# Ledger of designs, part 37: VH-VL binders against Protein RcaC (rcaC)

Target 1, 117 residues: Protein RcaC (rcaC), of Microchaete diplosiphon (Fremyella diplosiphon) (q01473r527to643)
Amino acid sequence: KVMILDDDQDWLRTLPTLLKPWGFKVTTLADPQQFWTVLQAVTPDALVLDVNMPQINGFELCQLLRSDPHWQRLPVLFLSVLTDPTTQNQAFAVGGDDYLCKPVKGVELANRILRRL
Short names: E, the ipSAE of ESMFold2; O, the ipSAE of OpenDDE; V2, 0.75 times the mean of E and O plus 0.25 times the DockQ between their complexes.

## First folded at step 16 (VH-VL; framework fv_ifabotuzumab)

Design w5 (from w1 with heavy chain T103Y; at its last look DockQ between E and O 0.89; V2 from the best seeds 0.00; counts 0 for: pae E 3.0 > 2, grease 19.4 > 18.9)
Fold by ESMFold2, look of step 16:
Structure w5 (fold): chain C 117 residues (1-117), chain A 120 residues (1-120), chain B 107 residues (1-107)
Amino acid sequence: as target 1 above (117 residues)
Amino acid sequence: QVQLVQSGAEVKKPGASVKVSCKASGYTFTGYYMNWVRQAPGQGLEWMGDINPNYGGTNYDEKFEGRVTMTRDTSISTAYMELSRLRSDDTAVYYCAREGYWYPDAFDIWGQGTTVTVSS
Amino acid sequence: DIQMTQSPSFLSASVGDRVTITCRASQGISSYLAWYQQKPEKAPKRLIYAASTLQSGVPSRFSGSGSGTEFTLTISSLQPEDFATYYCQQYYSYPYTFGQGTKLEIK
């Protein structure tokens, strides 16, 4: 099971299509305010998380996950348009397991998710 | 015109390193992955790895990890492959080849190849 | 690693013949298979991608079929310019792998 949180509707449409050939069960979410409700309902094996979102960024959510005993081991992969090294370093400092930049090909995204499972 | 132009042939001694360049033109360089493939004389094609030129992320075939480094310079639309600790069986033609992101295109454009010879 | 096995390794044929080259993957690769043509001292040229999609500008005598583990490249009527080496390649899983090649020679 893979959960994707991204406020960009084009990417929410694209990412499930990219992952389809590898048989992932994908749940998408655009609204970060629903994050905890959907997380608890889905209980995903991995989370793909955008960095820039309204009201809360992905780094803040990752920090919250790492402080929660129930979710502290959930694999978190960031997927972002931001390419600067400072942002990439912050992703790992916050407890993220991987950082990828958009656009990404399906085989690479699938490979990175599988390595974290 | 979409084109990949590689650096010229090289002769190296065992133990040295080689760095092959691949200059892209006619398309948005950061819009495609770049792959490196080699071919020893009289033999088949061997994938070495790829790079996402937008941020520099790489994936290498395990048999080259520790010896290969793929980089790029987006300001001049150029990808690089460096292979270290060369040995005689690294003698080959080295190709760059581009690959699309979300449609499964495989390698639609190839560079002309760079011959690397490793000998005494 | 996914192994790609081509058959035959060598094929002799005459202009006008129909030829078939097969490629078997050691595990399922969906339709993530490409066919390349390579002439001596030249870079490979993509003929087919996604198992069956013909590259723009490639003659319609070339066709690809298959999915999963068994794939076929067919040349319906050989022309003189078709004598070359042909490779299949999977791009479904890292590391990407090629078949060992099929050299198509004139008889």
Scores: ipSAE 0.433, ipTM 0.843, lowest interface PAE 3.0, mean pLDDT 90
Fold by OpenDDE, look of step 16:
Structure w5 (fold): chain C 117 residues (1-117), chain A 120 residues (1-120), chain B 107 residues (1-107)
Amino acid sequence: as target 1 above (117 residues)
Amino acid sequence: QVQLVQSGAEVKKPGASVKVSCKASGYTFTGYYMNWVRQAPGQGLEWMGDINPNYGGTNYDEKFEGRVTMTRDTSISTAYMELSRLRSDDTAVYYCAREGYWYPDAFDIWGQGTTVTVSS
Amino acid sequence: DIQMTQSPSFLSASVGDRVTITCRASQGISSYLAWYQQKPEKAPKRLIYAASTLQSGVPSRFSGSGSGTEFTLTISSLQPEDFATYYCQQYYSYPYTFGQGTKLEIK
């Protein structure tokens, strides 16, 4: 089970299909305000986070996850349109396990997720 | 016309390094992954790794990890593959080949190949 | 790693013959399978991708079929220019792997 939080509706529509060949069951979420509710309901094996989102960014959410005893070890992969090294370094600094840039091909995303499971 | 043009043949000593270039033209360089595949004389094809030219992310075959470095220069639409600590069994023709992001279509365009000979 | 096994490794045929090359994956790769043709001292040329999609510009006598672990490349009627080495490739998972190749020679 993989959960993805991203405000990009096009990406959310694409990802489940993109990851389907590898047997991932993808739950998509566009609203960060529903993050904890959905997270607790789905109990994913890995989380894919967008960085730039309204109200709360992915880095902030990751920090919250890392401070939570139950979710502290949940694999978190960042996906972003940002390609600069500073942003990438920040992703790891906040506790992210991986950082990928959009666009990304399915096999690479799948491979990165599988490596964290 | 879409094409990949690679650098010329190389002759190296064992222990040396080689850097092969692959210049893309006729398409948006950052719109495709660049793969590297080699072929030893009389042998089959062997995938080495790929790079996402958009941000420089790489995926290497574990066989080459630690010896191979794939990079790119987007300003000149050129991908590079550097292989270090060369040995005789690295003698091969090295190819670059592009791969799309969205469609699982593998390698539709190939470079002409670069012959790398490693001998003492 | 996913092993790709082609059969046969060598094939002798005549112009006009129908030939079939098989590729077996050690595990399921869905339809992430490509076929390449390579002539001596030339780069490989993609013939088929997504298991059964014909590359633009490739003659219709070439076709690909299969899914999961068993795949087939078929040439309905061999032409003189078809004598070459053929490779299958999976791109379902890293590392990408190729079959050992099938050399198609003139009988």
Scores: ipSAE 0.849, ipTM 0.943, lowest interface PAE 0.6, mean pLDDT 95
ESMFold2 (binder alone), look of step 16: mean pLDDT 94; pTM 0.962

Design w6 (from w1 with light chain S30R S31N; at its last read DockQ between E and O 0.89; V2 from the best seeds 0.00; counts 0 for: pae E 2.3 > 2)
Fold by ESMFold2, look of step 16:
Structure w6 (fold): chain C 117 residues (1-117), chain A 120 residues (1-120), chain B 107 residues (1-107)
Amino acid sequence: as target 1 above (117 residues)
Amino acid sequence: QVQLVQSGAEVKKPGASVKVSCKASGYTFTGYYMNWVRQAPGQGLEWMGDINPNYGGTNYDEKFEGRVTMTRDTSISTAYMELSRLRSDDTAVYYCAREGYWTPDAFDIWGQGTTVTVSS
Amino acid sequence: DIQMTQSPSFLSASVGDRVTITCRASQGIRNYLAWYQQKPEKAPKRLIYAASTLQSGVPSRFSGSGSGTEFTLTISSLQPEDFATYYCQQYYSYPYTFGQGTKLEIK
């Protein structure tokens, strides 16, 4: 099971299709305000998280996950349009397990998720 | 039109490093992955790794991990592959090859190849 | 790692012959299979991708088929310019891997 949080509707449509050849069960979410409700309902094996979203950014969510005993070991992979090295380094500093940039090919995203499972 | 042009042949001694360049033209460089493939004399093709030139993320075959570094300079649409601690069995032709990300179609465009000879 | 095994490794044929080259994957790769042609001292050229999709500009005498673990490249009527080495490649899983090649010679 993979949960994807991204406020970009085009990417939310794209990512499940991109991962389908590798057999992932994908849950998508656009609204970060629904994050905790959906997280508890889905209980995903990995989280793919955008950085820039309204209300709360992905780095802040990752920090909250790492402070929660039930979720502190959930694999978190960032998938972002931001390409600068400072942002990439911050992803790991907040406890992210990987950082990839859009656009991404399906084999790479699938491989990165599988390595974290 | 769409074209990958690689740097010229190199002769190196064991223990040295080599850096091969691959200049892209005729397409949006950051819109495609770049792969590196080598071929020893009289042998088949061996994938070494890839790079997403948009941000520099790489994936290497474990056989080369620790010795290979793939980079790019987006300002001149150029990808690089550097192989260190060369041995005689690294003698090969090294190719760059383009790969799409959204509709994966394998390697549609290849560079002309760069011969690297490692000899004592 | 997914091993790709081609057969035959060497094939001698005459102009006008139908030839078939087989590629087997050690694991299922769906249709993520490409075929390349390589002539001496030249870069490989993609003939087919997605197992059966012919590259634009490649003659229609080339065709590909198969899915999962078994794939074939067929040349329906061999021409003088078709004598080359042919490689299959999977691009379903890292690391990408190639078959060992099939050298097709004129006789």
Scores: ipSAE 0.529, ipTM 0.867, lowest interface PAE 2.3, mean pLDDT 91
Fold by OpenDDE, fold request of step 21:
Structure w6 (fold): chain C 117 residues (1-117), chain A 120 residues (1-120), chain B 107 residues (1-107)
Amino acid sequence: as target 1 above (117 residues)
Amino acid sequence: QVQLVQSGAEVKKPGASVKVSCKASGYTFTGYYMNWVRQAPGQGLEWMGDINPNYGGTNYDEKFEGRVTMTRDTSISTAYMELSRLRSDDTAVYYCAREGYWTPDAFDIWGQGTTVTVSS
Amino acid sequence: DIQMTQSPSFLSASVGDRVTITCRASQGIRNYLAWYQQKPEKAPKRLIYAASTLQSGVPSRFSGSGSGTEFTLTISSLQPEDFATYYCQQYYSYPYTFGQGTKLEIK
């Protein structure tokens, strides 16, 4: 089970299809304010996070996850349009397990997820 | 015309490093992953890894982990593959090959290959 | 890693023959399978991708079929320029892996 949080509806439509060949059960979420509710309901094996979101960014959410005893070990993969090294380093600094950029090759995203499971 | 042009043949001693370049033209360099594949004399094809030119993210075959470094310079649409701590069994023709994002259709365009010879 | 096993490793045939090369994957790879042709001292050339999609510019006598773990490349009527080495490749999982190759020689 993989949960994807991204405020971009186009990516939320694309990513489940992209990951389908690898048998993932994908849950998509556009609203970061519903993150914890959906997270607890779905209990995903991995989380794919966008970075730039309106109310709370992906880095902040990752830090919250790492501070939560129940979710601190959840694999978190960032998927972002940001390509600069500073952002990439920040992703790992906040506890992200991986960082990928949009657009992404399906086999890469799938394999990066599987490697963390 | 879409093409990949690689750097010239290299002769190295064991323990040395080699850096092969692959210059892309005729298409948007960042629109495709760049793969590296090698072929020892009289042998088959061996995938080494790939790089996403957008941000430099890489995926290496574990066999080469710690010895291979794939980089890119987007300003000149060039990908690089550096292999260190060379040994005789690294002697091979090294190819770069592009791969698309949305429709992973494997390698549709290949470089002409770079012969790397490792000998004492 | 996913192992790709081609058969046969060597094949002798005549012009006009129907030729079939098989590739077996150690795990299911859906249709993430490509076929390449390589001639001496040349880079490989993609013939088929997505298991059965013919590369633009490749003659229609080439065809690919299969899904899951068993795949075949077929040349319906062998032409003189088709004598070469052929490789299958899976790109379903990292690391990408190739079959050991099939050298198609003239009988």
Scores: ipSAE 0.929, ipTM 0.962, lowest interface PAE 0.5, mean pLDDT 96
ESMFold2 (binder alone), look of step 16: mean pLDDT 94; pTM 0.960
OpenDDE, look of step 16: ipSAE 0.881; ipTM 0.950
ESMFold2, fold request of step 21: ipSAE 0.471, 0.505, 0.520; ipTM 0.859, 0.862, 0.867
ESMFold2 (binder alone), fold request of step 21: mean pLDDT 94, 94, 94; pTM 0.959, 0.959, 0.959
OpenDDE, fold request of step 21: ipSAE 0.927, 0.928; ipTM 0.962, 0.962
ESMFold2, last read: ipSAE 0.502, 0.523, 0.457; ipTM 0.861, 0.863, 0.845
ESMFold2 (binder alone), last read: mean pLDDT 94, 94, 94; pTM 0.959, 0.959, 0.960
OpenDDE, last read: ipSAE 0.928, 0.927, 0.929; ipTM 0.962, 0.962, 0.962

Design w7 (from w1 with light chain A50Y; at its last look DockQ between E and O 0.83; V2 from the best seeds 0.00; counts 0 for: pae E 3.7 > 2, grease 19.2 > 18.9)
Fold by ESMFold2, look of step 16:
Structure w7 (fold): chain C 117 residues (1-117), chain A 120 residues (1-120), chain B 107 residues (1-107)
Amino acid sequence: as target 1 above (117 residues)
Amino acid sequence: QVQLVQSGAEVKKPGASVKVSCKASGYTFTGYYMNWVRQAPGQGLEWMGDINPNYGGTNYDEKFEGRVTMTRDTSISTAYMELSRLRSDDTAVYYCAREGYWTPDAFDIWGQGTTVTVSS
Amino acid sequence: DIQMTQSPSFLSASVGDRVTITCRASQGISSYLAWYQQKPEKAPKRLIYYASTLQSGVPSRFSGSGSGTEFTLTISSLQPEDFATYYCQQYYSYPYTFGQGTKLEIK
């Protein structure tokens, strides 16, 4: 099971199609206010998380996951348009397991998710 | 007109390095992955790795890990493949090949190839 | 690594013949299979991608089929310009791998 949180509807439509050939069961979410409700309902094996979203940034959300005994081991991969090394370093500092930049091809994203499962 | 133009033939001694360039034209360079494939004389095709030119991330076949470096310069739309500690069995034609992000396209455009000869 | 095995390695045929080349993957690759044609001293040219999608500008006598582990390239009526080496390639999993090639020669 893979859960994807990203406020960009084009990416949310594209990512499930991109991952389908590798047999992932994908749940998408655009609204970060629903994050905890959907997370608890889905209980995913990995999370793909955008960095910049309205209302909350992905780094803060990852920090909250790492402080929660239930979710602290959940693999978190960031997928972002931001290419600068400072942002990439911060992703790992908050406990992220990987950082990829958009756009990304399906085989690379699938490979990175599988390495974390 | 979409094309990939590679640097010229190289003759190298064992232990040296070679850096092959691949200049793209006719499309947005950062909109496609670049792959490197080699072909030894009379042999088949061997994938070496790829690079996402947008941010420089690479994936290498483990056979070349530690010897290959793939880079790019987006300001001149050029990808590079450098292979170090050359051996005689690295003698081959080296190709660059373009791959799309969103569709399952494989390699739609290839460079003309660069012959690298490794001999003492 | 996913091993790609082509059959046959050599094929001798006449103009007008129907030719079939088979490619087998050591594990499932969905439809992430491409076919390339390579003539001597030239770069490969993509004929087919996603197992069965014909590259625009490639003659309709070429067709591809298969999914999972077994794939077929068919040339329905061989022409003089079709004598070349043909490769299959999986792009489902890193590292990408090619079949060993099928050399199609004039009988």
Scores: ipSAE 0.337, ipTM 0.808, lowest interface PAE 3.7, mean pLDDT 89
Fold by OpenDDE, look of step 16:
Structure w7 (fold): chain C 117 residues (1-117), chain A 120 residues (1-120), chain B 107 residues (1-107)
Amino acid sequence: as target 1 above (117 residues)
Amino acid sequence: QVQLVQSGAEVKKPGASVKVSCKASGYTFTGYYMNWVRQAPGQGLEWMGDINPNYGGTNYDEKFEGRVTMTRDTSISTAYMELSRLRSDDTAVYYCAREGYWTPDAFDIWGQGTTVTVSS
Amino acid sequence: DIQMTQSPSFLSASVGDRVTITCRASQGISSYLAWYQQKPEKAPKRLIYYASTLQSGVPSRFSGSGSGTEFTLTISSLQPEDFATYYCQQYYSYPYTFGQGTKLEIK
């Protein structure tokens, strides 16, 4: 089970189909305010986070996860349009396990997720 | 027209390093992954790894991990593959090949190949 | 790693013949399979991708089929320019792997 939080509706529509060949069951979420509710309900094996989102960014959410005893070990992969090294380094500094940039091909995303499971 | 043009033939000693370039033209360089594939004389094709030119992320075959470095210069639409600690069995033709990210279409455009000879 | 096994490794045929090359994957790769043609001292050329999609500009005598672990490349009627080496490739998982190749020679 993989959960993705991203405010990009086009990406949310694409990702489940993109990852289907590798047997992933993808739950998509566009609203960061519903993050914890959905996270608790789905209990994913890995989380894919966008960086830039309204109200709360992916880095902040990752820090919250790492401070939670139940979710501190959840694999977190960042997926963003931001390509600058500073942003990439920040992703790892906040506890992210991986950082990928949009657009990304399915095999790479799948491979990166599988390596963390 | 879409094409990949690679650097010229190289002759190296064992233990040395080689850096092959692949210049893309006719398309948006950052819109496609760049793969590297080699072929030893009279042998088959061997995938080495790929790079996403958009941010420089790489995926290497473990066989080459620690010896191969794939990079890119987006300002000149050029990908690079550096192989270090060369051995005689690294003698091969090295190809760059682009791969789309949207559709599962594998390698549609190939460079002309770069012959790398490793000999004492 | 996913092993790709082609058969046969060598094939002799005549112009006009129907030829079939098979490729077996050691595990399921869905339809993430491509076929390439390579002529001496030339780079490989993509013929088929996604198991059965014909590359634009490639003659219709070439066709690909299969899914999962068994795949085939078929040339309905061999032409003189078709004598070459053919490779299958999976791009379902890293590392990408190729079959060992099939050399198609003139009888």
Scores: ipSAE 0.828, ipTM 0.937, lowest interface PAE 0.6, mean pLDDT 95
ESMFold2 (binder alone), look of step 16: mean pLDDT 93; pTM 0.958

Design w8 (from w1 with light chain A34N; at its last look DockQ between E and O 0.95; V2 from the best seeds 0.00; counts 0 for: pae E 3.6 > 2)
Fold by OpenDDE, look of step 16:
Parts: C-alpha cells; structure tokens; sequence
Structure w8 (fold): chain C 117 residues (1-117), chain A 120 residues (1-120), chain B 107 residues (1-107)
C-alpha cells in the first residue's frame, strides 16, 4: 500500500496508473488537511509526498511523522518539481528517505519505493 | 532530427579512468532519461545505468556501483559516463540511449557508440 | 536480477522463411520488453517496444507478442537485410537486462 499526497490533481490521476504494473495499491490525497485522517485509515507501507502544498509543505509533514512514535519509521519519498540541491538536501535533513523530481518514469519510482519496503 | 553523438574512441591503461560524452540534439534533453549500455567484443548488451538529466538522479547496476559516475551538462545537452579503475574486461563499445518518462517508450534513439580499449 | 533467456542462440534460415525468436523472463515483466536488431559494428535498433508495438519505420513483417514471462519476435517473411543479431530487453525492473542474443544467419 502506497499513499500519495500532492495538490496537483493531474499528477494524482497519473501516478496510480504509473505504478499499477508493479502491483502497488495506491491511495491518493490532494488535501493536506486530511493527511492524518487518511494516513490512519489507510496505514500505508510507504508515503510519496509533494514538497510545495498549500497550508503545510511536505517537509513539515515529514517532520511531524518523524516525531510520531507510530509513524516514525514510515518510508517517505519526496516527489517534487524542484530540482535545486538545496531542496534535495533539505528533504533528507527533515527525515525523508528519498527524493525524486517530476517527471519521473514508473520503473524508477517503483524501484525506489520497493527499496524502502 | 533527433540524434545522439558520442565522443571518439579511447585507449586506456588498467587502473585509469575514461569519460565518454553523449551530446543530444533535436529534442528536449531534460525530457528524457539517458541510459548507458556497453558491449564487449563479440558479446551481448549490458545495461550500466541511467540518469535523469532534469536533476541528475542516477540508477546504476550494482556491478558498476562505485566505479561508474553518470553526469550531465544541461547547458550543452550532454550526458557523461565515467568509468574508473579500468580493467581489461572493461574493453567494449559504450552506447548512450535515451528513454522517455513514459514507460513504453524506452531506448528509441541510440548513440553511434564509443570504443574503449583497456590494455597494458 | 531478472534473467532474460533467448532461444535459439543461433538460427539459420532462408529468404522468405517465417522466423520466430523467443524470450523468457525469470519473473513477470508485464509488457515491458523491447526487441532490438543489431548489425555488425552498428548500434542496436529498436524494432518492438511494449512487447508488441512496432517501432515507427520498421517493416510490418516484424511483430512481437507475449506478456508476463514468455515473449516472441516473429518475422513473417525473412528479407536479405534481416540477417543480424536480435536481442530482447526487459525494462520492468532495475537493473535492465538483455537476452544473450539470437544470431540469424543465412542458410
């Protein structure tokens, strides 16, 4: 089970299809305000997290996850349009397990997720 | 027209390093992954790894991990593959090949190949 | 790693013959398979992608079929220019892997 949080609706429509060949059960979420509710309901094995989102960014959410005893070890992969090294380094500094940039081919995303499971 | 043009043949000593270039033209360089594949004389094809030119992310075959470095210069639409600590069995023709982010469209365009000879 | 096994490794045929090359994957790769043709001292040329989609510009006598673990490349009527080495490749999982090749020679 993989949960994806991204405010880009087009991307959310694409990712489940992109990951389907590898047998992932993907749950998509566009509203960061519903993050914890959906997270607790789905109990994913990995989280794909966008960086730039309204109200709360992905880095902040990752920090919250790392401070939660129950979700501290949840694999978190960042997926963003941002390509600058500073952003990439920040992703790892906040506890992200991986960082990928959009666009990404399915095999790479799938491979990165599987490595964390 | 879409094409990949690679650097010229190289002759190296064991223990040295080689850096092969692959210049892309006719398409958006950052819109495609760049793969590297080699072929030893009279042998089959061997995938080495790929790079996403958009941000420089790489995926290497473990066989080459620690010896291979794939980079790119987006300003000149050029990908590079550097192989260090060369051995005689690294003698091969090295190819670059592009791959779209759409999974079905992989390896439609290849470079002409670069012959790398490793000998004492 | 996913192992790709081609058969046969060598094949002798005549112009006009129907030729079939098979490729077996050690595990399921869905339809993420390419077929290549390579002539001496030339780069490989993609013939088929996604297991069964013909590359633009490739003659219709070439066709690909299969999914999962068993795949076939078929040349309906062999032409003189078709004598070459053929490779299958999976791009379902890293590392990408190729079959060992099939050398198609003139009988």
Amino acid sequence: as target 1 above (117 residues)
Amino acid sequence: QVQLVQSGAEVKKPGASVKVSCKASGYTFTGYYMNWVRQAPGQGLEWMGDINPNYGGTNYDEKFEGRVTMTRDTSISTAYMELSRLRSDDTAVYYCAREGYWTPDAFDIWGQGTTVTVSS
Amino acid sequence: DIQMTQSPSFLSASVGDRVTITCRASQGISSYLNWYQQKPEKAPKRLIYAASTLQSGVPSRFSGSGSGTEFTLTISSLQPEDFATYYCQQYYSYPYTFGQGTKLEIK
Scores: ipSAE 0.850, ipTM 0.940, lowest interface PAE 0.6, mean pLDDT 95
Fold by ESMFold2, look of step 16:
Structure w8 (fold): chain C 117 residues (1-117), chain A 120 residues (1-120), chain B 107 residues (1-107)
Amino acid sequence: as target 1 above (117 residues)
Amino acid sequence: QVQLVQSGAEVKKPGASVKVSCKASGYTFTGYYMNWVRQAPGQGLEWMGDINPNYGGTNYDEKFEGRVTMTRDTSISTAYMELSRLRSDDTAVYYCAREGYWTPDAFDIWGQGTTVTVSS
Amino acid sequence: DIQMTQSPSFLSASVGDRVTITCRASQGISSYLNWYQQKPEKAPKRLIYAASTLQSGVPSRFSGSGSGTEFTLTISSLQPEDFATYYCQQYYSYPYTFGQGTKLEIK
């Protein structure tokens, strides 16, 4: 199971199709206000998380996950349009397991998710 | 016109390193992955790895991890592959090949190849 | 790693013949398979991608079929310029892997 949180509707439409050949069960979420409710309902094996969302910083969510005993080991992969090395370093500093930039080919995203499972 | 132009032939001794360049033109360099493939004399094709030139992320075949480094310079639309601790069985033609993000347009354009000879 | 096995490794045929080259994957790769043609001292040229989609500018005598683990490249009527080495390649999972090649020669 893979859960994806990203406010970009076109990207959320694309990702399930992009991952389909590898047989992932994908749950998408555009509204970060529902993050904890959906996370608890889905109990995903990995989380793909955007960094820049108007309401919530993805790094902040990752920090919260790492401090929560129930979720502290959940694999978190960031997938972002931000390409600068400073942002990438911050992703790992907050406990992220991987960082990829949009756009990404399906085989790379699938491989990176599988490495964390 | 879309093309990939690679650096010239290299002759190296065992234990040295080689860095091959691949200059792209006629397309948006950061819009495609760059792959590196090699071919030993009289042998088949062997994938080495790729790089996403947009941010520099790489994936290497395990048999080259620790010895290969792929980089790029987006300001001059150029990808690089560096192979260290060269052995005689690294003698090959090294190709760059581009790959699209969203469609299976893998390896539609190849560089002309760079011959690397490793001899004592 | 997904191993790609081509058959035959070597094939002799005449101009005008129909030839078939088979590629077998050691596990399912959906339709994530390319076919390449390579002439001596030249870079490979992509003929077919996504198992069956003809690359723009490639003659229609080339066709590809298959999915999963068994794939076929067919040349319906050989031309003199078709004598070359042909490779299949999977791009379903890392590392990408190529078949060992099929050398097609003039009989």
Scores: ipSAE 0.326, ipTM 0.791, lowest interface PAE 3.6, mean pLDDT 89
ESMFold2 (binder alone), look of step 16: mean pLDDT 90; pTM 0.927

